# Ledger of designs, part 313: VH-VL binders against q96il0

Target 1, 167 residues: q96il0
Amino acid sequence: APERGAERRDTAPSGVSRFCPPRKSCHDWIGPPDKYSNLRPVHFYIPENESPLEQKLRKLRQETQEWNQQFWANQNLTFSKEKEEFIHSRLKTKGLGLRTESGQKATLNAEEMADFYKEFLSKNFQKHMYYNRDWYKRNFAITFFMGKVALERIWNKLKQKQKKRSN
Below, E stands for the ipSAE of ESMFold2; O stands for the ipSAE of OpenDDE; V2 stands for 0.75 times the mean of E and O plus 0.25 times the DockQ between their complexes.

## First folded at step 12 (VH-VL)

Design K17 (framework fv_ebrasodebart; at its last look DockQ between E and O 0.36; V2 from the best seeds 0.47)
Fold by OpenDDE, look of step 12:
Structure K17 (fold): chain C 167 residues (1-167), chain A 120 residues (1-120), chain B 108 residues (1-108)
Amino acid sequence: as target 1 above (167 residues)
Amino acid sequence: QIQLVQSGAEVKKPGASVKVSCKASGYDFTEYYISWVRQAPGQGLEWMGWISAYEGYTNYAQKLQGRVTMTTDTSTSTAYMELRSLRSDDTAVYYCARDQSYLPRGHDYWGQGTLVTVSS
Amino acid sequence: QAVLTQPPSVSVSPGQTASITCSGDKLGDRFAYWYQQKPGQSPVLVMYEDSERPSGIPERFSASNSGNTATLTISGTQAMDEADYYCQAWRSSTAYVVFGGGTKLTVL
């Protein structure tokens, strides 16, 4: 039985874009696309008087973002690797070198690449379905806490108005 | 009642492999992640990796990359951790632990632990 | 590597308040979890999501976070609280679980 080579899952390096918003920012900032995931990271604003519920919401959003970043970084890495392997394999089968006479990287035609994409999507279909399921669950949770935070803010405003009327 | 029941103690030689099982009960196995954590004698907790029970997503500690494989069997609600190329420093109690999926949760339930001894 | 740093030991007299700190980079952006481990036993979750207490954990256990430091507080410490305590968080961007080095709580 051929030793199934330990697929070195190259974990995408944790290149969290060190995008730091200005210290005086009162809003969320969107960074440039991450080089691995191609997702734009959000730097969440932290209010000076952040409530425990607001903090929890922020942390949930942050964790979900990181989960997304990691998923897509890994997916993109896998895609790139498999794509390269596919190209190399096909070129070899055709008796072609990895480089053209002009020294450029040899590529496959659109039809051949379409086969790769189809195969890749088919192979990863279940993974994407599971991802989507998890994505929805996380976002529903976030939305739920957003609602709670909204209610808390309304309640706090009402209390403040009552206190002002009593004085 | 939620329980994680691990396989029994193992004694292995250097270079061998060990596979530890963790059978879950009392909850929907597919809704949770399973983490594996080891503890060398007199040392702290060391995270080894996690697996999503349903999706089969895995994340392994960098130190163990290439030597560890985590799997799940949803039909039996069992998680498995295989550690290959065992060394003396792999002697530890190995724990499986449940971590809630989708939401950030800690490890709320732990297995009883499996002692793996690596000796020449 | 993002390491969670805990004091190796904390000593407290019965009835006093014990505080165990856990410091780490970006811990303020992540949830902290706390585990109690007694000799020869599996770890037990005592605090989750920074300050939430699982059912069955005494009210004397509380936790908070400030900046990049999480703190487990045990008020009215009892002899039965003598154990090793570990903090845990998820590492940013890698989704690694990270444990603190552990703190041995001794009740004198």
Scores: ipSAE 0.446, ipTM 0.793, lowest interface PAE 1.4, mean pLDDT 89
Fold by ESMFold2, look of step 12:
Structure K17 (fold): chain C 167 residues (1-167), chain A 120 residues (1-120), chain B 108 residues (1-108)
Amino acid sequence: as target 1 above (167 residues)
Amino acid sequence: QIQLVQSGAEVKKPGASVKVSCKASGYDFTEYYISWVRQAPGQGLEWMGWISAYEGYTNYAQKLQGRVTMTTDTSTSTAYMELRSLRSDDTAVYYCARDQSYLPRGHDYWGQGTLVTVSS
Amino acid sequence: QAVLTQPPSVSVSPGQTASITCSGDKLGDRFAYWYQQKPGQSPVLVMYEDSERPSGIPERFSASNSGNTATLTISGTQAMDEADYYCQAWRSSTAYVVFGGGTKLTVL
């Protein structure tokens, strides 16, 4: 939940653009937190002779990461916007200015802000419920595909050993 | 069983707005995005945007950003697309289509289409 | 913006194999989908997840997606396969849906 953006460090498009794994890496890479979602992206390894099933698993994992990044980026922006609107509304009701004498944005005390946090959680309860449902369904599907890939690899190893022995 | 039923054809003047409805039945409305896709006479498919059926999160095509609003009403399992400041090149058949939010199946069911004609 | 390029038309004789291509930058990094549209009708999904076929779609339909190109293949083409065909994918840098321009398949 970001408050007051006194200075922005990022003039580049995103934090993800600063992380580039080696081209010849044979492992997935975990990058730095994305500036909008605060989630660490995975940079997926693409092997040279990926099977169709392996391709589907990789694409599903990447799509799920993008979905997750988008949800939290949206929630972070909504949280920040509604927080400022709440503070503005309460300051206006009290006849106070939006800025202090020093020019900093005025804020409310912790007890006053507790009303905002409670209301925000209440308004967004069903969104988070549906997010959790989809998160579990996506991860169950990914786990199932991981199992299928593992079986495919075992089967291929057995077929290669049998073929070499016969030839 | 699964159906997406759209509102009827409309004739509008330039500068007006149109709101097309898409009523879903036969499935859990909250498990799908609803895409809106239009097709001008004799032309191809143009994606306009989509909405999460329950969360209300939207993505709009850049060309239409600022002119389109998509909403849902979960109590009636209905999606809406409103296009404002209509121009003659907005004349098209407007389709709704569903796409599952957690298993990538593509747009497996489409509405029947709604013809919107913009003429002065 | 991202575009998916398809040939405007493809003609085949009955029984021949039709091949419809869809080209886009890094298209093979995303799932590709194919739709059939007959005159006056809504589109129908005929392939999803690059190469999967929905229930009710004949086995003569197949598809692949690699590099910058996805391909829909119809073997043993029948007169009922005459339609417009559209590919669809997401842009690699955003979550926006993109359709190809469409290909008219004519069966002579």
Scores: ipSAE 0.559, ipTM 0.794, lowest interface PAE 1.4, mean pLDDT 83
ESMFold2 (binder alone), look of step 12: mean pLDDT 90; pTM 0.935

Design K18 (framework fv_ebrasodebart; at its last look DockQ between E and O 0.29; V2 from the best seeds 0.51)
Fold by OpenDDE, look of step 12:
Structure K18 (fold): chain C 167 residues (1-167), chain A 120 residues (1-120), chain B 108 residues (1-108)
Amino acid sequence: as target 1 above (167 residues)
Amino acid sequence: QIQLVQSGAEVKKPGASVKVSCKASGYEFTEYYISWVRQAPGQGLEWMGWISAYEGYTNYAQKLQGRVTMTTDTSTSTAYMELRSLRSDDTAVYYCARDQSYLPRGHDYWGQGTLVTVSS
Amino acid sequence: QAVLTQPPSVSVSPGQTASITCSGDKLGDRFAYWYQQKPGQSPVLVMYEDSERPSGIPERFSASNSGNTATLTISGTQAMDEADYYCQAWRSSTAYVVFGGGTKLTVL
């Protein structure tokens, strides 16, 4: 009985880029593109006297980044998998091997691949719509909290000026 | 109304496997992740793993690696959790929970729980 | 494994304020979620994203965070609030969900 190879279910790469900025950094750092999502991660600076609003904003930004990383990592993986399956299926239907006579990986022509892209986009259309919707929601929330933080900083500066005038 | 309905209680022997189902309704199943959480009698909540409903990507707790398999059927909006090589310490109530992909995050909806008893 | 630490129990008199803490090494970087669980029932989300309250949750429930500590606060605690409370966070490095050990709130 042929040992059914345990299909290594590709665990979603938990690949948070281990990019660590210098400890003395006072600004956000951008890391190299993630190998799965192809998105560049941002390491957010944490002020010593971070306010609760600043912390919430930072967390929202961080979570949004992670969501984006995860989404695109998954999409890229799905795309790659389905693309490979499509190619293999089409080659098989044509009676062609997976490798050329030169030992290179056999591929399909641009017209055949266009069918794959169309089908893939059609299949994932709803998913992309939901992604876009959520992307806007998240960015609106971030923008809103950016405004709050800005107002808080202005208010704190005004209070400090008043206290200096009273002394 | 959003609901997660789980399969009924199970009694298993040590070394056996159990498969628990979780049928989702009232929302777009493919938009969300499903987490599985267990709770031993008198103990706290223990996260087991999550699955993406659409892609079927999984992430399992390290403790359960190799013994747990999560799957989804998008046609029936049902999530499944299989636990193999059952032990007495696997006796617990098993919950499925929706893990939101969109804000707000967290487990906002839970199944009613499935009691799995492992006894010799 | 980053562990969220909760006090095993908190006792409060009716009408008083209950505070349940949840501490973790990276909790300052992640949102905390809070769940209420009554005996024989499934957990119920009571707070999300550190301080946001789901619809249907009473206003007496609030939450805050300071550094690596999240706090669930129940003002004017009622007998019906007696339950187990769990904090939860998401791990960025592993995409794991992590629960606290739970806190039994007793209303005396």
Scores: ipSAE 0.686, ipTM 0.873, lowest interface PAE 0.8, mean pLDDT 90
Fold by ESMFold2, look of step 12:
Structure K18 (fold): chain C 167 residues (1-167), chain A 120 residues (1-120), chain B 108 residues (1-108)
Amino acid sequence: as target 1 above (167 residues)
Amino acid sequence: QIQLVQSGAEVKKPGASVKVSCKASGYEFTEYYISWVRQAPGQGLEWMGWISAYEGYTNYAQKLQGRVTMTTDTSTSTAYMELRSLRSDDTAVYYCARDQSYLPRGHDYWGQGTLVTVSS
Amino acid sequence: QAVLTQPPSVSVSPGQTASITCSGDKLGDRFAYWYQQKPGQSPVLVMYEDSERPSGIPERFSASNSGNTATLTISGTQAMDEADYYCQAWRSSTAYVVFGGGTKLTVL
């Protein structure tokens, strides 16, 4: 499961290219998501003078955002499906229908639902471990390209100063 | 040492199903998608779908939706592709290929291909 | 349901430069990849991430991707470069993979 950060903001610049370690290391996250299905995706601006390295960095960040959204969308669907299957099987064992007399979906008590959550976590533990591995690997790769872009910008600035001195 | 070894050629009748296996070795299986790509005789490459090895999530080509099922077995590092309701135009060489799940860098290793012939 | 369009064939003389194009709507917004396939063999990755060359691929192979067009360029073309070449990209938020129709490179 994702961790939710506290609502704390500072006067940091509006730029968002800064390296962001694992979620527990980030001091502020832009607006807390109530649930991961309501993620606030980053808008990626495409400048006309984007260098090849800047373009690769943007493409990597876009693909990582899509990957993250697809993973959590799939996990949400799996969670919902397995939750309903668990409830159905337990209601059958109790001899109860899928709906109450008022037409509402029948549910299980909190202790019975705790069994579902434990089983779901155990079943999906390795999947989430591999997700965390890939999340860290993606963020290290993005940070590497951010460093390359930063060096490229410094080099271009020095090159411009060199040309001005030659004139 | 990285290898993708596929199951042998198959001959099937129209309406049957075929299941092709792809055994991976020499790398961490859970770090890669497995794509299935087919090539009819004299034709180009046609992407069929991919599966994430650790997630089990699949994306199928729209043309094949409902006829194809892809699975993995992480304990044996093996991917499977099953194509149902076979037709004569499904005659092709079927390839598996890998691409990194965390940073896709293209299909850098391919299986040897599996010829599936659909004939009456 | 994006389509990547390649010319069906390209012919060059040995030592000349071959250019193989791959066209698709806003293809330059995604990474493009190139594969070489010789008769009876599996495809081989020859370019990735628009312009990167895998280890073992000669420096005469280069590529670019901008706007609606990716281009594979082979300078100093040799007889061993005679093959079919396919471009590939991811074309949807649902992460569909799309291959181009292929280009047969003939070295005369």
Scores: ipSAE 0.494, ipTM 0.754, lowest interface PAE 1.8, mean pLDDT 81
ESMFold2 (binder alone), look of step 12: mean pLDDT 90; pTM 0.935

Design K19 (framework fv_ebrasodebart; at its last look DockQ between E and O 0.01; V2 from the best seeds 0.00; counts 0 for: pae O 5.7 > 2, placed apart)
Fold by ESMFold2, look of step 12:
Structure K19 (fold): chain C 167 residues (1-167), chain A 120 residues (1-120), chain B 108 residues (1-108)
Amino acid sequence: as target 1 above (167 residues)
Amino acid sequence: QIQLVQSGAEVKKPGASVKVSCKASGYTFTEYYISWVRQAPGQGLEWMGWISAYEGYTNYAQKLQGRVTMTTDTSTSTAYMELRSLRSDDTAVYYCARDESYLPRGHDYWGQGTLVTVSS
Amino acid sequence: QAVLTQPPSVSVSPGQTASITCSGDKLGDRFAYWYQQKPGQSPVLVMYEDSERPSGIPERFSASNSGNTATLTISGTQAMDEADYYCQAWRSSTAYVVFGGGTKLTVL
């Protein structure tokens, strides 16, 4: 519901993540959704001849995934906590217990719950704007290092081709 | 010019609490974590915890869990660390330091430190 | 909770190369950082992201990180390099910042 579409997002497979039974044929793979963030973690493949730039890129991607997981886990926890506090406060105001006659958790009607959802989204709007800013900054940095790695690989291939011709 | 300016030295008795402030200037406060690190006389650096300046999310060192509270005020670009139930071994210089929230570069700027002395 | 182990002290003659190690389980899987602290002063970041040097830090400072060991290297060591040096690892998912115990570098 945020204005800029700072929604929870899956790390859906593209073409690089899959199951990798022998290590040498492995790519990155995507695990099951995390209980708290509901995001699928990427498990990064560590190649046997990883250059220093490739190591830095992998560490940056891994750190960014961990940051994203933590943000959404915290948001989900805060949402759940504030929802229960809102319900409890309104039930006390109405003189009702926390449980119905049948022993189930008492809750509020849809109109009353809509008030909570509006208040929560409004309260957290700025937080989601800062999250979006940081998410795009992180992706720009990762893309920049992907470009550096790509150039390094092209350069190494040209050096290898030059050596073969001179032999 | 980037600065982290901390509140002045304090002398406390055992069982009291202390709240140290860290006023940031010269950069966008909401782009950084604030870590708190203490150093007892003649000892090494001990990480106490950090707080995200815009999220308010905190992580505390296990040793201090339950005794420490970290907060921020983005309107004044100020971070706070409160340590409760003070003991004599809490005597230390307390530092705040920043680290970028979206690209780790380490703690590149530190406050001047705040000496907290706990004695009866 | 991981620990980072540093030698308590390293001595070097002026102009020689000093090497300070920092050991931790799988430390090479994370970014490592190095700080210099002179007496009565706040720490100063001298290396970040394993091997990167902040602007204003002399080129004689270098670092590496692989396997279980990060190493800070100071070539052509000068008297002004005499200080305490701390390594650090960062893990954002656990918010677990770990400092090494520190190494006192003495320049004889």
Scores: ipSAE 0.426, ipTM 0.717, lowest interface PAE 2.0, mean pLDDT 82
Fold by OpenDDE, look of step 12:
Structure K19 (fold): chain C 167 residues (1-167), chain A 120 residues (1-120), chain B 108 residues (1-108)
Amino acid sequence: as target 1 above (167 residues)
Amino acid sequence: QIQLVQSGAEVKKPGASVKVSCKASGYTFTEYYISWVRQAPGQGLEWMGWISAYEGYTNYAQKLQGRVTMTTDTSTSTAYMELRSLRSDDTAVYYCARDESYLPRGHDYWGQGTLVTVSS
Amino acid sequence: QAVLTQPPSVSVSPGQTASITCSGDKLGDRFAYWYQQKPGQSPVLVMYEDSERPSGIPERFSASNSGNTATLTISGTQAMDEADYYCQAWRSSTAYVVFGGGTKLTVL
């Protein structure tokens, strides 16, 4: 049986923000909003002497950011597509053209669009629930590792002070 | 009436930069995307990229990445396209076009075009 | 980048029907826009992706889609229809726009 090539779902390209922070920056930088997700990406600073724990935290933050970017990029594209399809369907049902005499796209009134939003939210409710759950889990993990890194930094500072007093 | 009015023809040397303007009128500028398309002499249409007029989000053709910058000025309803490090093969008529609402999918109105000549 | 393929030229006699095809991968998911360009002029949209005509475009212009092929049809072709025609698609995954190579329509 020929393996049906997994139809690569046209996932929104992970908008790697091409925002490049200044080379001498010792901080995280926030880029402009991504064109698909509308989320502002963070460029994470990499210390020269990054500890394994700091590296783990950074990777977790990066992974979580990528996850968020992909989710919202896809969601926004889906929303835009379905919105247009809804408008077209409703106009057709009304026997109206898709464009006005001036060539502008015909629009629906606010009441008609309210139906779309309600349906869209209903359809995507479960998806949003899972997203929220996973978002909390990821952020909890990040916060936990932030705490560990903070403790490690304190301990390292104390050791350095003791060594300076002994010399 | 919807109009896109572009800046005049430009002659540039290799390695120089050119900035073309496109002034929009007759519609709500911030509700649409602007695309840029070029056409070399005797050749077909080549998409360069698009910009969201309000948010300023951009998407550039891979071939032009790093050399092209698109911007908008909402106060003047003007879009700009800057192309850097010009080469002889960048000689073309450059068009701005209004994209359809919601998504930058198609171009319903076009500017008159701007000839950019790159010559030594 | 997805390539849209058009025939380089199509010839038709006045009053006959001209058909211009545009083929590309995954074109079936999104319909093609069609543009007319006369020498020394800007492109003009002649057909939206939903096969609707812009204001001012004659009814003799129509478009259809079948699988990965879009077709622009000009019924009762007139001398004024002589021009270059370009198909254009948009890819949802990248938001890239792609044009076909263009077709020169000659009215003989």
Scores: ipSAE 0.024, ipTM 0.586, lowest interface PAE 5.7, mean pLDDT 86
ESMFold2 (binder alone), look of step 12: mean pLDDT 90; pTM 0.932

Design K2 (framework fv_ebrasodebart; at its last look DockQ between E and O 0.02; V2 from the best seeds 0.00; counts 0 for: pae O 5.2 > 2, placed apart)
Fold by OpenDDE, look of step 12:
Structure K2 (fold): chain C 167 residues (1-167), chain A 120 residues (1-120), chain B 108 residues (1-108)
Amino acid sequence: as target 1 above (167 residues)
Amino acid sequence: QIQLVQSGAEVKKPGASVKVSCKASGYTFTEYYISWVRQAPGQGLEWMGWISAYEGYTNYAQKLQGRVTMTTDTSTSTAYMELRSLRSDDTAVYYCARDQSDYPKGHDYWGQGTLVTVSS
Amino acid sequence: QAVLTQPPSVSVSPGQTASITCSGDKLGDRFAYWYQQKPGQSPVLVMYEDSERPSGIPERFSASNSGNTATLTISGTQAMDEADYYCQAWRSSTAYVVFGGGTKLTVL
């Protein structure tokens, strides 16, 4: 059986967002949209006295962001590739060139493109359902840990107030 | 492997015409543009124009309008560039290049170049 | 035709970072391409679409675009990097290609 050459899935290069917030920042920063995912990355602030719970929350947020970036980067790449293939195939079937006289890519009309979008959505429906499910799970977890961190901060403030009253 | 192989060096007199060929291999010729770029001795790169390999659509640099003709032969995967009314300042190395995408945006593969000398 | 302006020459010591700029009107709306050309050789694409690297190009090559200026950066410059470098842009409205004047990189 001839070894079907593993089609090197052009994985979207993990575009390390070169966005670097100011060193003295004490809050989260939002970067420009990533060129592959089109999602704005968040640079999370790390407090000097980060609690274990705060660290866990931060890590969970970071992991979720990375997961989201990777998903959409890959999805956008797949979409772009399949869209191009669709256009080329349709143009060829119509006996049309791939380019206009001005040297631009030939395009299909809105109706023809609607077919592509329908097919693409249908094909990727299950993938999107799993994504949505996992997105909600991750966000619920994040929200839960946000609540825990909030409670911890309240408790720490109360302890500090008690210590100041006893001295 | 993708290759662009150009015709050999040419010596022409002023007022003559030159036709340079560029044979492409290693890819689907009709899916890409071919651009032509020239470089005078000791000078920078000068874009001359592009041609769509399949449709034969062309776009020429304004400076060369009326003097340059680009063509393709899809059966042989060969691009041609003809420059007419040659002048001494047309002395250059002429390159064919494949464009990276369906747009003539940039050139990912280049021919070896063809020296065209225009001398009296 | 839009003119892309490059410094005529840049000199760096081995191991240092070289930066070559390319400036032009409305460059921010266009992708920048970078080519390396060694004497007697054809140009070689080293960067495309502002910051993408072709296969086979070392990671020390990077590019960025800010406003009307594209920059090619070569970190840890080596003697083999000595060459002429050209930026190139494409204009979507006319489909014209334009090259910069070229920059001679010397590794001292």
Scores: ipSAE 0.018, ipTM 0.584, lowest interface PAE 5.2, mean pLDDT 88
Fold by ESMFold2, look of step 12:
Structure K2 (fold): chain C 167 residues (1-167), chain A 120 residues (1-120), chain B 108 residues (1-108)
Amino acid sequence: as target 1 above (167 residues)
Amino acid sequence: QIQLVQSGAEVKKPGASVKVSCKASGYTFTEYYISWVRQAPGQGLEWMGWISAYEGYTNYAQKLQGRVTMTTDTSTSTAYMELRSLRSDDTAVYYCARDQSDYPKGHDYWGQGTLVTVSS
Amino acid sequence: QAVLTQPPSVSVSPGQTASITCSGDKLGDRFAYWYQQKPGQSPVLVMYEDSERPSGIPERFSASNSGNTATLTISGTQAMDEADYYCQAWRSSTAYVVFGGGTKLTVL
């Protein structure tokens, strides 16, 4: 699971290398942040005696991680694009150029940028509402399967104790 | 009860665009992705891309990047696929299909298909 | 980019067991799905999540997925099972759906 959570701020690190866990890893690994989503991927360990239920849980967690990374990568790109479009539109309305005297990108003051942030959140409200619904449903399903795996492991230990007692 | 009903067959010239619709009924539209899959005559299935029904994001096959646009309209429970700059090798049956967005189970319901013929 | 390789055709006698393979690099690390398509019809999902069977699909359909290979197995094959069969997976590195090339099952 990523440590930074599901939602992303408007500031993100860039340019991180993709992590590659050791070939003989015996543990799940948390890699460096993905450059598009800024989420840390989990690299799942596959034990030799993985049960069908354990396989299903691992694949479900893996697919949910990918789903989450895709959503936030897309939202990060949308945010950046809409922010630039907002700034360009407001500068054009004011008759100003896209660059300052020093050649730096012209920008808007904090009060004007607050208008963008409010507008962006309002425009994307339904998308985030449905994302949150799907995120909770996926994590509930994962938690349910983790419980089933835990019960399976307890039951297998009890069966082994019963066999040893009957010897 | 669950249905995906697609728009009718289209005949187009090379260089034109086509927009195929897919109207969903019998389920909660926002709980599913819509995939678009095409099949040229006598050929296999080719995935074109998918879109979340709430338009949270899209993903297009690399071969079609720049030529395809997928959209949805939640008020009518309808998905759309537009393919631009048509070529003769775009002649195919175009299918829409759904998959769950919160726990994928595979494409369990498919539209009837829309034949798009590109010729002059 | 990613390729799922299926044999172009498989032939079986009625009542025999048909096996259709789908090969891809580390395919067993992903869920595999299977579709049946009869001429002039839309595909029908026949197996999902490696080995699960949708409601309405006969018990003679089963599937497995491990290593680099997923396998669809049809026991007691009937003439109505004659169709094209496609495997499918979701690939994490490119975030897209991949179909195999398809296998024509002939029941003679």
Scores: ipSAE 0.338, ipTM 0.728, lowest interface PAE 3.8, mean pLDDT 83
ESMFold2 (binder alone), look of step 12: mean pLDDT 90; pTM 0.926

